# Ledger of designs, part 6: VH-VL binders against Uncharacterized protein aq_532

Target 1, 203 residues: Uncharacterized protein aq_532, of Aquifex aeolicus (o66814)
Amino acid sequence: SDYLLRAESLFSQLKDANAKEETPYLYGKVKGYYEAIKLYAVEYKEDRIKTLFTLMSKNTKKAVRGAYTEREPLTELITFEPRVYFEEYCDGIMDECFYEKHYEKEKFIELVDYFSLKRRVEFLRNHEGKYCAPFDFGMAEALFNAVSLELMQEKPDEKVLIALREKLEPILVMAEEKLRYAMKKELPCYRNRLSEHIGYWKP

## First folded at step 1 (VH-VL)

Design P4 (framework fv_patecibart)
Fold by ESMFold2-Fast, scan of step 1:
Structure P4 (fold): chain C 203 residues (1-203), chain A 125 residues (1-125), chain B 107 residues (1-107)
Amino acid sequence: as target 1 above (203 residues)
Amino acid sequence: QVTLKESGPTLVKPTQTLTLTCTFSGFSLSTSGVGVAWIRQPPGKALEWLAHIYWDDDKRYYPALKNRLTITKDTSKNQVVLTMTNMDPVDTATYYCAHTPYYYDSSGYEAFDIWGQGTLVTVSS
Amino acid sequence: EIVLTQSPDFQSVTPKEKVTITCRASQSIGSSIHWYQQKPDQYPKLLIKYASQSFSGVPSRFSGSGSGTDFTLTINSLEAEDAATYYCHQSSSLPYTFGQGTKVEIK
């Protein structure tokens, strides 16, 4: 697709900006959106590709224009919040009713194990994943955003959801292993990024 | 089990091009985060990193040798190839390829955890 | 490029004695230092990664410590099989660089 060629050209801009070294989180985010776009290109879903390309382009601009900073800013996290339904069941005795909890799009939520993915991505986001595993975390977050966006559609694409989940899992595992390693060993990425009180107290 | 093995000519004449192949098993270069590096060691001297290639085809070269080095991969054959042009007697060394489980992400690259046995390349007339 | 300087260049040590090898970086590298053992005519083997983490299968007599610019590899009780050249390696920034090596011989 035309968007696929355009997406590939964005990597030339990232290379010129040395984005992989200067903004590895944003570089990973762009890479993740690119991988999602390739999956939709196979399915010929132009509307999905356009949405993901817009996000990919936005993150590319942030990477290219980013001046060196000690803390790279986090970008969008897109989550799907399904509506909850309660179905009332009453035994032959009307005084003894109970409610069964159901989610909108429950089939697809279960297919990708969405709530588990959401918790894992949020953990990385809240525990300096952007500094201890920036590329893998960025890529995982972009792929998770693609899952969320697809779940928000009126008719989610089951094949693409499975492909996204399969691509996302090893990347999440890698990001989680790198963060766990950094936390256990108190690496500078985890320790030094949490120094908010420099200049206010004397050790 | 991860294993790597270097192959190529053991004798090269000055000004010729050296081509070395690293054949590996136990991992795939399509796996996110993995890479393969080339390191050399002249007889009796220290280790010197030359080049690195990653799963996403990202390539890194030692700056002083960049104009002479090319690294490529063939993921389907489980091979990484290093080409070095304009060989000189000072390039005589044992050449190693090595596995890295992670690529650069701000904490630094992971260590070279598994190495090939090395191949001695002698440059002489 | 980051320069790694090892000390000493060479030492001859009596069996069962403690050996310490130091690696000093020209700038701060956090804990991104790795240690390798190379026996004569063999390929290097990873011993310690990220200053203090033992690689799988490595004997407990090997340990690493340090952060910033000063790092140490310790062999707490030298065995005959430990005669080798030891190298430090930094992964804080490209290009990767190695120390000049420390040769350890048995007395």
Scores: ipSAE 0.000, ipTM 0.463, lowest interface PAE 13.9, mean pLDDT 84

Design P5 (framework fv_patecibart)
Fold by ESMFold2-Fast, scan of step 1:
Structure P5 (fold): chain C 203 residues (1-203), chain A 121 residues (1-121), chain B 107 residues (1-107)
Amino acid sequence: as target 1 above (203 residues)
Amino acid sequence: QVTLKESGPTLVKPTQTLTLTCTFSGFSLSTSGVGVAWIRQPPGKALEWLAHIYWDDDKRYYPALKNRLTITKDTSKNQVVLTMTNMDPVDTATYYCAHRLEYGDWYFDYWGQGTLVTVSS
Amino acid sequence: EIVLTQSPDFQSVTPKEKVTITCRASQSIGSSIHWYQQKPDQYPKLLIKYASQSFSGVPSRFSGSGSGTDFTLTINSLEAEDAATYYCHQSSSLPYTFGQGTKVEIK
């Protein structure tokens, strides 16, 4: 019924599973989605809350299972792709239609500096951020996913986008600093990035 | 176009300190993720990594030689300096500086021409 | 530290023949192996990075393969300009180490 209260109750399950220690990446994602939900609760946007609660719940279930299993695919990142979005709305000359639709989104893209955020999150994702800065990367990914989802809305919420951007920045910086340190020191979490090469090493 | 060039004395007497300077162009050590390494090669032998320094002053040294090596940078001059104390004839080698990146690019993609340092009395 | 052993030490090859150079690591290094070419009185030049990725501007006749402890550099059809000493280098752990080199000469 009340998604905010239900979201708060998920943290009792995470505590029981010791998720902060055992699955810090998933714990981070759950916390990131929860922070986004709180921003929408202030704005009384139940449809956004429901969407984010579904993602939060999915990741809580994974954490409760204590996933020490095979490395998860890099499939949880949600991106706003202007070309794909505009192609859904444009039947005529793509250039003209693209500029018209881009104008509607440009304000919001610039407001959050979206493509800069996208590059930073993708860099973390592609360079073992999940293992070298698991909590911070997880939280950053969830908050970035919330930004992407809001940009896909017919009428993006400017106040929430600003708040999400402000929450995301220090978390991104922390994840980036931890990953940088791991790369320089050649820590096990990072040197194992060679596992990105399919078929290279299997236990 | 990335270029690096080593400079310093070509003849050093035993027990002296060697100071080598790497001057480069085509990149800056103010850029996040860039670094410069020093590698040496004794005549007719294999390459030996000695040290490297990154844009944020993070430094690494070959463990067996770390008490003799110091690496520093001057970002405004595009220079990296290596000092090696207590030189011995076995340290006779061609000394190279090389460009590298911090973020998963731990190979040496561009090298200086090298400078031969002979240690003899 | 990780020791890299190359074989053969020396190879004299007729132009257009295939050359194979191997590099063995004393412990698993994933794909963190890089190959360099050094011609007489010249500095080393990067050929292959991370076992199999060609560096920009390197001729397609050069290729790399392998994983774990066994790595191979192949020159598919040797040209006169390929006479050089080839070195492998591991970046899996500090200190970074190089192989002893393989000298390739034209017959």
Scores: ipSAE 0.005, ipTM 0.459, lowest interface PAE 13.9, mean pLDDT 82

Design P6 (from P1 with heavy chain H99R R100M D104G S106G G107S; framework fv_patecibart)
Fold by ESMFold2-Fast, scan of step 1:
Structure P6 (fold): chain C 203 residues (1-203), chain A 123 residues (1-123), chain B 107 residues (1-107)
Amino acid sequence: as target 1 above (203 residues)
Amino acid sequence: QVTLKESGPTLVKPTQTLTLTCTFSGFSLSTSGVGVAWIRQPPGKALEWLAHIYWDDDKRYYPALKNRLTITKDTSKNQVVLTMTNMDPVDTATYYCARMDYYGSGSYYFDYWGQGTLVTVSS
Amino acid sequence: EIVLTQSPDFQSVTPKEKVTITCRASQSIGSSIHWYQQKPDQYPKLLIKYASQSFSGVPSRFSGSGSGTDFTLTINSLEAEDAATYYCHQSSSLPYTFGQGTKVEIK
């Protein structure tokens, strides 16, 4: 995939820019999108790779510039809303038509426990996760966006959804633990938003 | 740069089968996320989606017409063919083919359209 | 199937005036609404995709808004070349459906 090679190049650029120390939230987002792209590359889903690469590229530019400030709005989450639909089936016998009611993508929503994931990511967003667990929150947000993207597909890929969920879970747990610790100890990141500038994760 | 053009008979008798070919250039149906749709418009009425085919050969049909419709593609010729059986005067319409392109949401818009071909069903 | 109802069916508008066309879906479709312009004896052309995103080359006077069930296409200052029938289209679920169309004429 041309996009995979380009994604590898962008991630290498980000390492050279030392973004993990200066903009760990954005570094996390780029890393998360890169991990999702690698999963899709195995399945040859080029359309998903292109979409995720666009998001990865946008966040890489911000991270390399080191110019993300508290006045910048937080990146919007990609959200998936379940829909109910009716399909008309005409059997032709009595000129009778009936409608079958479905909830779009119920199976996949249940498979990944989507609304639980959404609530957890939103909790991190609303409680200074960007500053108290920047790398892990950024990565979790990007992976959650990939889950949402896949659920919006006409033909969701079950294998990719399972792989994304398995990768996302431990990252969410880590971000949640770091946030709970910061809240309990009243760390500066919770009070003063310092973690994004100091670099929460170090290699 | 992207162009599509419909071809086929302009006059069909009731009960006959209609075959329409969409020939396109500027893109390939081997590209992931791309599709081609057939949409019709009866004179003075709204647009009606009939069928589409994806790059991976998966097909979708309007439910009420599914027993009459067949859509196929020939990727090497850049063509998509729609066949509709048992034509009736109510099927008189301008038939369009259009490109579908994917944008991350799992839904498709029709970004480029053919000029359309009027098919009249009359004895 | 999802039914799209446009309002009004027809409007005659003075040049340079603002035109508002609404499209209501029978159930929530998120932002999966697209708008097309069709001039007499011509094929439809995409104007707005995903409720609010302008298609390339479309004049800035065209804009879209809305989410869920209520959507709006706005022409900020009507030009003579904008006389056409406008259609909304949902791609949230199969079968894809179109509104009945809104015809815009110049006074």
Scores: ipSAE 0.000, ipTM 0.431, lowest interface PAE 19.8, mean pLDDT 81

Design P7 (framework fv_patecibart)
Fold by ESMFold2-Fast, scan of step 1:
Structure P7 (fold): chain C 203 residues (1-203), chain A 122 residues (1-122), chain B 107 residues (1-107)
Amino acid sequence: as target 1 above (203 residues)
Amino acid sequence: QVTLKESGPTLVKPTQTLTLTCTFSGFSLSTSGVGVAWIRQPPGKALEWLAHIYWDDDKRYYPALKNRLTITKDTSKNQVVLTMTNMDPVDTATYYCAHRYGSGSYRGFDYWGQGTLVTVSS
Amino acid sequence: EIVLTQSPDFQSVTPKEKVTITCRASQSIGSSIHWYQQKPDQYPKLLIKYASQSFSGVPSRFSGSGSGTDFTLTINSLEAEDAATYYCHQSSSLPYTFGQGTKVEIK
């Protein structure tokens, strides 16, 4: 599609900016959104593609500017906060009732194991994942954001959600392993904090 | 071939506003990743970065001078303008504009204008 | 802000001798150091980008090295046209800063 072709052209700008080396977190973000766009292109869902392309384009512009040398990019984490409700079930013999907790879109939340994904991404965000596993964390965050955005839809796409989860899992594992290694070895990315990382943001 | 040239007054009185124009050729400020910076050098002193503007109108200023500096661009005229208010004799310097590119493995000032000496005195 | 300190401030060198200029950053800046040459009454010219990468058209006698906080510009065999003031510049964080300069003269 038009959007897919346009999305592919953004990588030309990233290559010219050497974004993989100079802004690996933002490069990862752009790669993650691109992978999500490809999944929707197969399903012909242009409204989803447009939303993800906007995020991809925004992060491409940041990468081209060299955010790590001029401005520290803000982490863009999008989370779905489902409504909670309770259903009453009563035992007719003993006249005992209990309440079972349910979430809106519970089927889809369970399909992707959303709360587990959310905890893992938040852990990476809160423990220098941006600096210790920048590419993998960026890509994981973008794919997780795509999951969150799809869960917010009136009718989430099961096929796309499954594909997003399958693509996200190995990337999350890699980011987590890189962070654990950095923590264990007390690498500069984990040891130094923010202002001290500006000069050494690649672990 | 990339060229830049500064223009503006060479003599400014204390408290006046300085306006300098950088006119360039060989590149466009509509090209992704391209920027133009202003750097000054007082006589016999080191280079001092003042401000830059990018293709997407993102602007950055030296923090200590931010309240005195304004940088703007006119992409159709290939011009970048720097305005500095409340000039003081200590602002006497040669002012340069330079091409700043955030692309590839290179991020610095690769092409410079000839510079214009601005003297601040009564 | 990041302070860049160059040494030496001044050096008078015989033609064809090796010149070494150092630049020390007050905090780690990775490889985000660039070197400029400025001759009297001329604008600065880029020599080396990102610590070690030669800019287009720069003679092979110029080379750069270093990472983190300590950086070096080397002129392997000084020529008469190399008489100039050399500046290091960091692009790691705003505000961008320059060293105080090293003046190289030919004996």
Scores: ipSAE 0.000, ipTM 0.460, lowest interface PAE 17.2, mean pLDDT 83

Design P8 (framework fv_patecibart)
Fold by ESMFold2-Fast, scan of step 1:
Structure P8 (fold): chain C 203 residues (1-203), chain A 123 residues (1-123), chain B 107 residues (1-107)
Amino acid sequence: as target 1 above (203 residues)
Amino acid sequence: QVTLKESGPTLVKPTQTLTLTCTFSGFSLSTSGMGVAWIRQPPGKALEWLAHIYWDDDKRYYPALKNRLTITKDTSKNQVVLTMTNMDPVDTATYYCAHSYSSGWYEDYFDYWGQGTLVTVSS
Amino acid sequence: EIVLTQSPDFQSVTPKEKVTITCRASQSIGSYIHWYQQKPDQYPKLLIKYASQSFSGVPSRFSGSGSGTDFTLTINSLEAEDAATYYCHQSYSLPYTFGQGTKVEIK
């Protein structure tokens, strides 16, 4: 795929902007989307690649801009909302169609333990993950977004979902461990931006 | 003053797993721009890049061998470990670890190399 | 993957003569080519990075040039210690690849 070569070229823009040092969260986001693109390249799913490339490109442009403004914005968090999806899919008819399709989707939700992943990513986003584990958090958020987008497909790709979960888990664990360490040691990244909901992260 | 040295078994039987350790000094894999690669050379043949690990724990593998390769680092011990599963006689080669530097990422040159370790795969 | 083809495979050169080794990439790789020297039974050593930049401590007789698809390593006056196999390496895209090598021997 030409998209894979184009995706790789975005790293030249990040290098020129010194994005790894200047905008590590956005650098992580771009890297996460790139990893997801590679999984779909193996499956020859060009439509997924195009969607992820668009998100990768958007975050690359923000990283390049952010290097000059000294401010790194949080970017998209994409979540799969079963109720909303099925209302749209079933053309507003929420009887047999809703329950049959919801049951079919449940197997994929369970396969990746989606709502656990969602909770963990949201916790990082809301409790200084951007400052205490920016690269790992950014990468995890992008991979989680790819999982959400795949669950929104009429026929989710089980093999890709498993591969995304396998890539996402160790990165999430690393981000969580870095945040837990920062909380325990009261590091500057966390000290000045304390969260009231830290109980989830107790060792 | 950068030095690297490979260690591990020199003889491996077919189907076994190979584990090689690279121990280094003169740099830290916590420093931005730093990386360590594993590169092999079968007797009388060209160099083949196998795997790479970077300061940010990014890991890259040669695509055809990806399902057989695992690269990890222990920054506190200054070590990088390569694991290769299901060894075959065609995997007989001298295995090198090498320091890489990039002013960005995925544009590395290999400026310092270990001495290499010959791994022979035979029954 | 990007294929690097070196020419010649082998060259026997009289001492003090100029040696030219070429490396051709299957696609444009900008200046992301690096050159290594490997003497018999030794590990490779970096000579030139990014097509034309000499690595620290490398003798001035070694130089590199080229961009895009065609690259050249030049030894402007061959010395006995330069008998070795020379490899090009591209870092433009993953997977990183090496040329097949050029063996340089003294006549």
Scores: ipSAE 0.000, ipTM 0.427, lowest interface PAE 19.8, mean pLDDT 84

Design P9 (framework fv_patecibart)
Fold by ESMFold2-Fast, scan of step 1:
Structure P9 (fold): chain C 203 residues (1-203), chain A 125 residues (1-125), chain B 107 residues (1-107)
Amino acid sequence: as target 1 above (203 residues)
Amino acid sequence: QVTLKESGPTLVKPTQTLTLTCTFSGFSLSTSGMGVAWIRQPPGKALEWLAHIYWDDDKRYYPALKNRLTITKDTSKNQVVLTMTNMDPVDTATYYCAHLEYEDSGYDLYYFDYWGQGTLVTVSS
Amino acid sequence: EIVLTQSPDFQSVTPKEKVTITCRASQSIGSYIHWYQQKPDQYPKLLIKYASQSFSGVPSRFSGSGSGTDFTLTINSLEAEDAATYYCHQSYSLPYTFGQGTKVEIK
């Protein structure tokens, strides 16, 4: 598709900006969105591709600007907040009612183990994942955002959700291992992050 | 053990293009995390990082020289090639290739742990 | 770009004496400093990584310390084989840069 070709061209801009080195988190975000776009391209879902391309393009512009100004901000984290409801079961013999908790789109939430993914991504975001595993964290966050966006659809695509989950898991594990190692060894990205903040963002 | 060796011309005329090949053993650029860098040292001067390439074909260049440098890899031959255009006498230096690693364990290795012996390239008319 | 300034440029030291080499960064670089040894007509060899971690096979007389802007490489008891030029290198940001070098000679 037009968007796939245009998405590929964004990497030329990132290369010219040295984005992988200068803005590794944002570079990861762009890479993650690109991988999601490729999955939808195989499924011929142009509407999904357009949405993801918009996010990919916005993060590319931030990476190019960030490389120039030496500033790399955190960008969007998209979460699906399913409606909760309780199903009532009343036992006619004992006249006792019991309530079971259910989520809208429960089938798809369980398919990707969504709440587990959400907790893991939020942990990375809140505990210096940007500094200790910037590329992997950015990529994982973008792929997680694609999962969230698909769950928000009236009819989520089961095949794409599985493919996104399978692509996300090893990247998420890598980001988690890098952060855990940095925390255990008290590496500079975790231990001296304030010094990095002062040096990283120039006027 | 990791070993690297540079090869290429030792004398280049001004305006010509320099092509250097790094041949290595003890690691593969098909292995996640592996990379090769090029560093040069003008006679009696400090070391200068020029470029590096990773297993996933990600490339980085010294910004001031980016328009003159191209780094490529041939994974099957265990080789990395650096091309530098429009050579000038100030580019006279010993050129080294070195191993670096982006480590999957959450520790990015950005130091140069093993180096080639270096090749002196003289740029003279 | 980050500038690394080494001190001293040159020192001549009696065997068994302690040698201290300093590297100062133009801005804070955490612990992203690495030290190399280069003997005459030889390639550089990694000694210390991330300010204070010894590389495998490096003699215990070599140690590193520091954080932020000020870093030191110490040779606890100089041996004849330690005559070389020593370089610091920062990996905090691109472009990666090296200090100008410190030459250590045996008296």
Scores: ipSAE 0.000, ipTM 0.432, lowest interface PAE 18.0, mean pLDDT 84

Design R1 (framework fv_roledumab)
Fold by ESMFold2-Fast, scan of step 1:
Structure R1 (fold): chain C 203 residues (1-203), chain A 120 residues (1-120), chain B 107 residues (1-107)
Amino acid sequence: as target 1 above (203 residues)
Amino acid sequence: QVQLVESGGGVVQPGRSLRLSCTASGFTFSSYAMHWVRQAPAKGLEWVATISYDGSNKQYADSVKGRFTFSRDNSQDTLYLQLNSLRPEDTAVYYCARDYYDSSGYFDYWGQGTMVTVSS
Amino acid sequence: AIRMTQSPSSFSASTGDRVTITCRASQGISSYVAWYQQKSGKAPKFLIYAASTLQSGVPSRFSGSGSGTDFTLTINSLQSEDFATYYCQQYYSYPLTFGQGTRVEIT
């Protein structure tokens, strides 16, 4: 796939920008999307590849722009919300359309244990994972986003979902271990970031 | 538990070949880049080669390029390092090591090593 | 290739001592340094990455610091199990390279 070749070329730009050091979270995001793209390249799913490449490219551009984009407080977490999905694609009518789609999606949600993955990624996001495990969290978030995007598809790809979950698990474990260590030891990444959030609290 | 077990080392004459294997268990082998690192007797560590999680990308130290071939069989959770045209300076303990995940370039788990002795 | 030079090559220390090992890169490598511990006859053990981040399970008496070209590994209050050879390693670019090692021996 042309997209796969183009995706690989983005890493040359990241190296030139020293992204691994300067923007480790964004570097991780790009790596995660790249891993997802490789899975779809095997399945010949050009539409999925295009979507993921767009996200990969967006994060590469942010990384090339430098460390200031890395320090944004919010992350790009994409979640599959059954209620929102069904309301949107069933035109707000939740009867037969809802139950047909719920039955169809339930298998895939269970296949990847989606809500467990969602809780773990959200925990990392809410507890300074971006700062205490930036590369691993970024990669986990991108792979999780790929899972979410695939669940939103009319016909989710079971093989790709299984492969995404398999790749995501060790990355999540690494990010979780790093964060737990930082919390236990009150490391600067965890301790100091709390003070930086004062300006975002509402009166 | 993560475990890496090397085998295939031995004593050979210069110019001969050996095939080293590393069997992985306790983790999803196909998700990790893997490395070979060697250590000559009473010397330090020297990186030898890297292979990506799917085997499509490989990198070699200049000292072994063209003589050593790195491969993996994800269905058997096994790494192979083919050592050709061995030289006395290749004498070392050879470790297989797991990359932190992708090609991060640092190693969280190591095997116990297999000794290769090239007698002159 | 990026050359990593450790100092000293070896030294003697006693339990309870504060030990500092230095590592210098031949060019700027930001914080892309890992540290390993190797006991005689054993495989290396992963200690630190990103110059200063301890791996889970590594005792808090170990710490790393530095950026650019100069890096240090410090062991506060040396314990008997800490007598080993320590290696720094850069992963800024391929080929991956290690320092020559620093052997910490008991006095």
Scores: ipSAE 0.000, ipTM 0.435, lowest interface PAE 14.5, mean pLDDT 83

Design R10 (framework fv_roledumab)
Fold by ESMFold2-Fast, scan of step 1:
Structure R10 (fold): chain C 203 residues (1-203), chain A 123 residues (1-123), chain B 107 residues (1-107)
Amino acid sequence: as target 1 above (203 residues)
Amino acid sequence: QVQLVESGGGVVQPGRSLRLSCTASGFTFSDYAMHWVRQAPAKGLEWVATIWYDGSNKQYADSVKGRFTFSRDNSQDTLYLQLNSLRPEDTAVYYCARDQWLVEDYYYGMDVWGQGTMVTVSS
Amino acid sequence: AIRMTQSPSSFSASTGDRVTITCRASQDISSYVAWYQQKSGKAPKFLIYAASTLQSGVPSRFSGSGSGTDFTLTINSLQSEDFATYYCQQYDSYPYTFGQGTRVEIT
């Protein structure tokens, strides 16, 4: 599939922009989407690969053009909202369709422990994870977004959801540990929310 | 050649429903994310909803969440916006628009717009 | 939600004038701003993205600048076809929000 080769080429652009150093959050997001793309590539799920490649490309362009900004853009979290999904899929009514879709999604939600993942990612987002664990948080957000998008599918891929969950867990743990360390030590990333403390970030 | 055409607008009483359609032609509809944007008479633009190219991600403005449902049928090159529990403040011209950010060379922008369809909610 | 505020709300100008429209975000949105032109009775037309990049086919007299919270759209030498309402829009995060619009009217 062309997408995997094209995805690999995006890292050349990131290297030229020094994105790992200049925009670690965006670099992390791109890496997270790349890891998700690789999982779908082994399953030959071209439609999923195309969706994730679009997100990967978007964040690569942001990193390349925003590499010299003092602050990275706000987080872009995609969440699966079961009630909203059921209302949309079932014409917005509480009928047989609504209950069928609830039952179908329930097993996948439980499989990945989705609401636990959501709470953890939201905690990181709301408590300066972008600044205190930028690479890890970015990667976790991208992988979590991939989980959310797969849950929105008519027929979620159980094997890929398990693999995404397994990739996401150690990254979430690392981001959480870095944030806890920053909180305990009162590091600038956690304590300082004003642009006057830009010295914590590269030009 | 590249065109979006909205239909389904009309005059309804508060609490009623309408279904808006947007038919695409002249481009590969299934490659693009799409938006609905509305504009009340003599007012500014308000983003209503976004749907990705395959329907996998949908986003709504807070003012319409839970009342409006966005969907697409890629086999028919058509978008739908179901408007439920309509309120007087939903009175507006509703536009469908194509999203540039799915294209490699562009960040974000709505580059192709329909002519709009008028929804009037009055008691 | 991120609030986008445009200034001024309306502007009276003549052909040949240089016009500057300001757009302010309620929080840092980096460069994730698009600009649109809307003529009376018509759908909006896409002008600029990423705060400063012109859409293909947009005349060079249009330019955008800014980052963070303050953005500007400039028209160097107004032409008769430029009398319209202009909108900024942020795409940093959902929900996407537009400014209230700036109407550029003939003197």
Scores: ipSAE 0.000, ipTM 0.452, lowest interface PAE 18.1, mean pLDDT 82

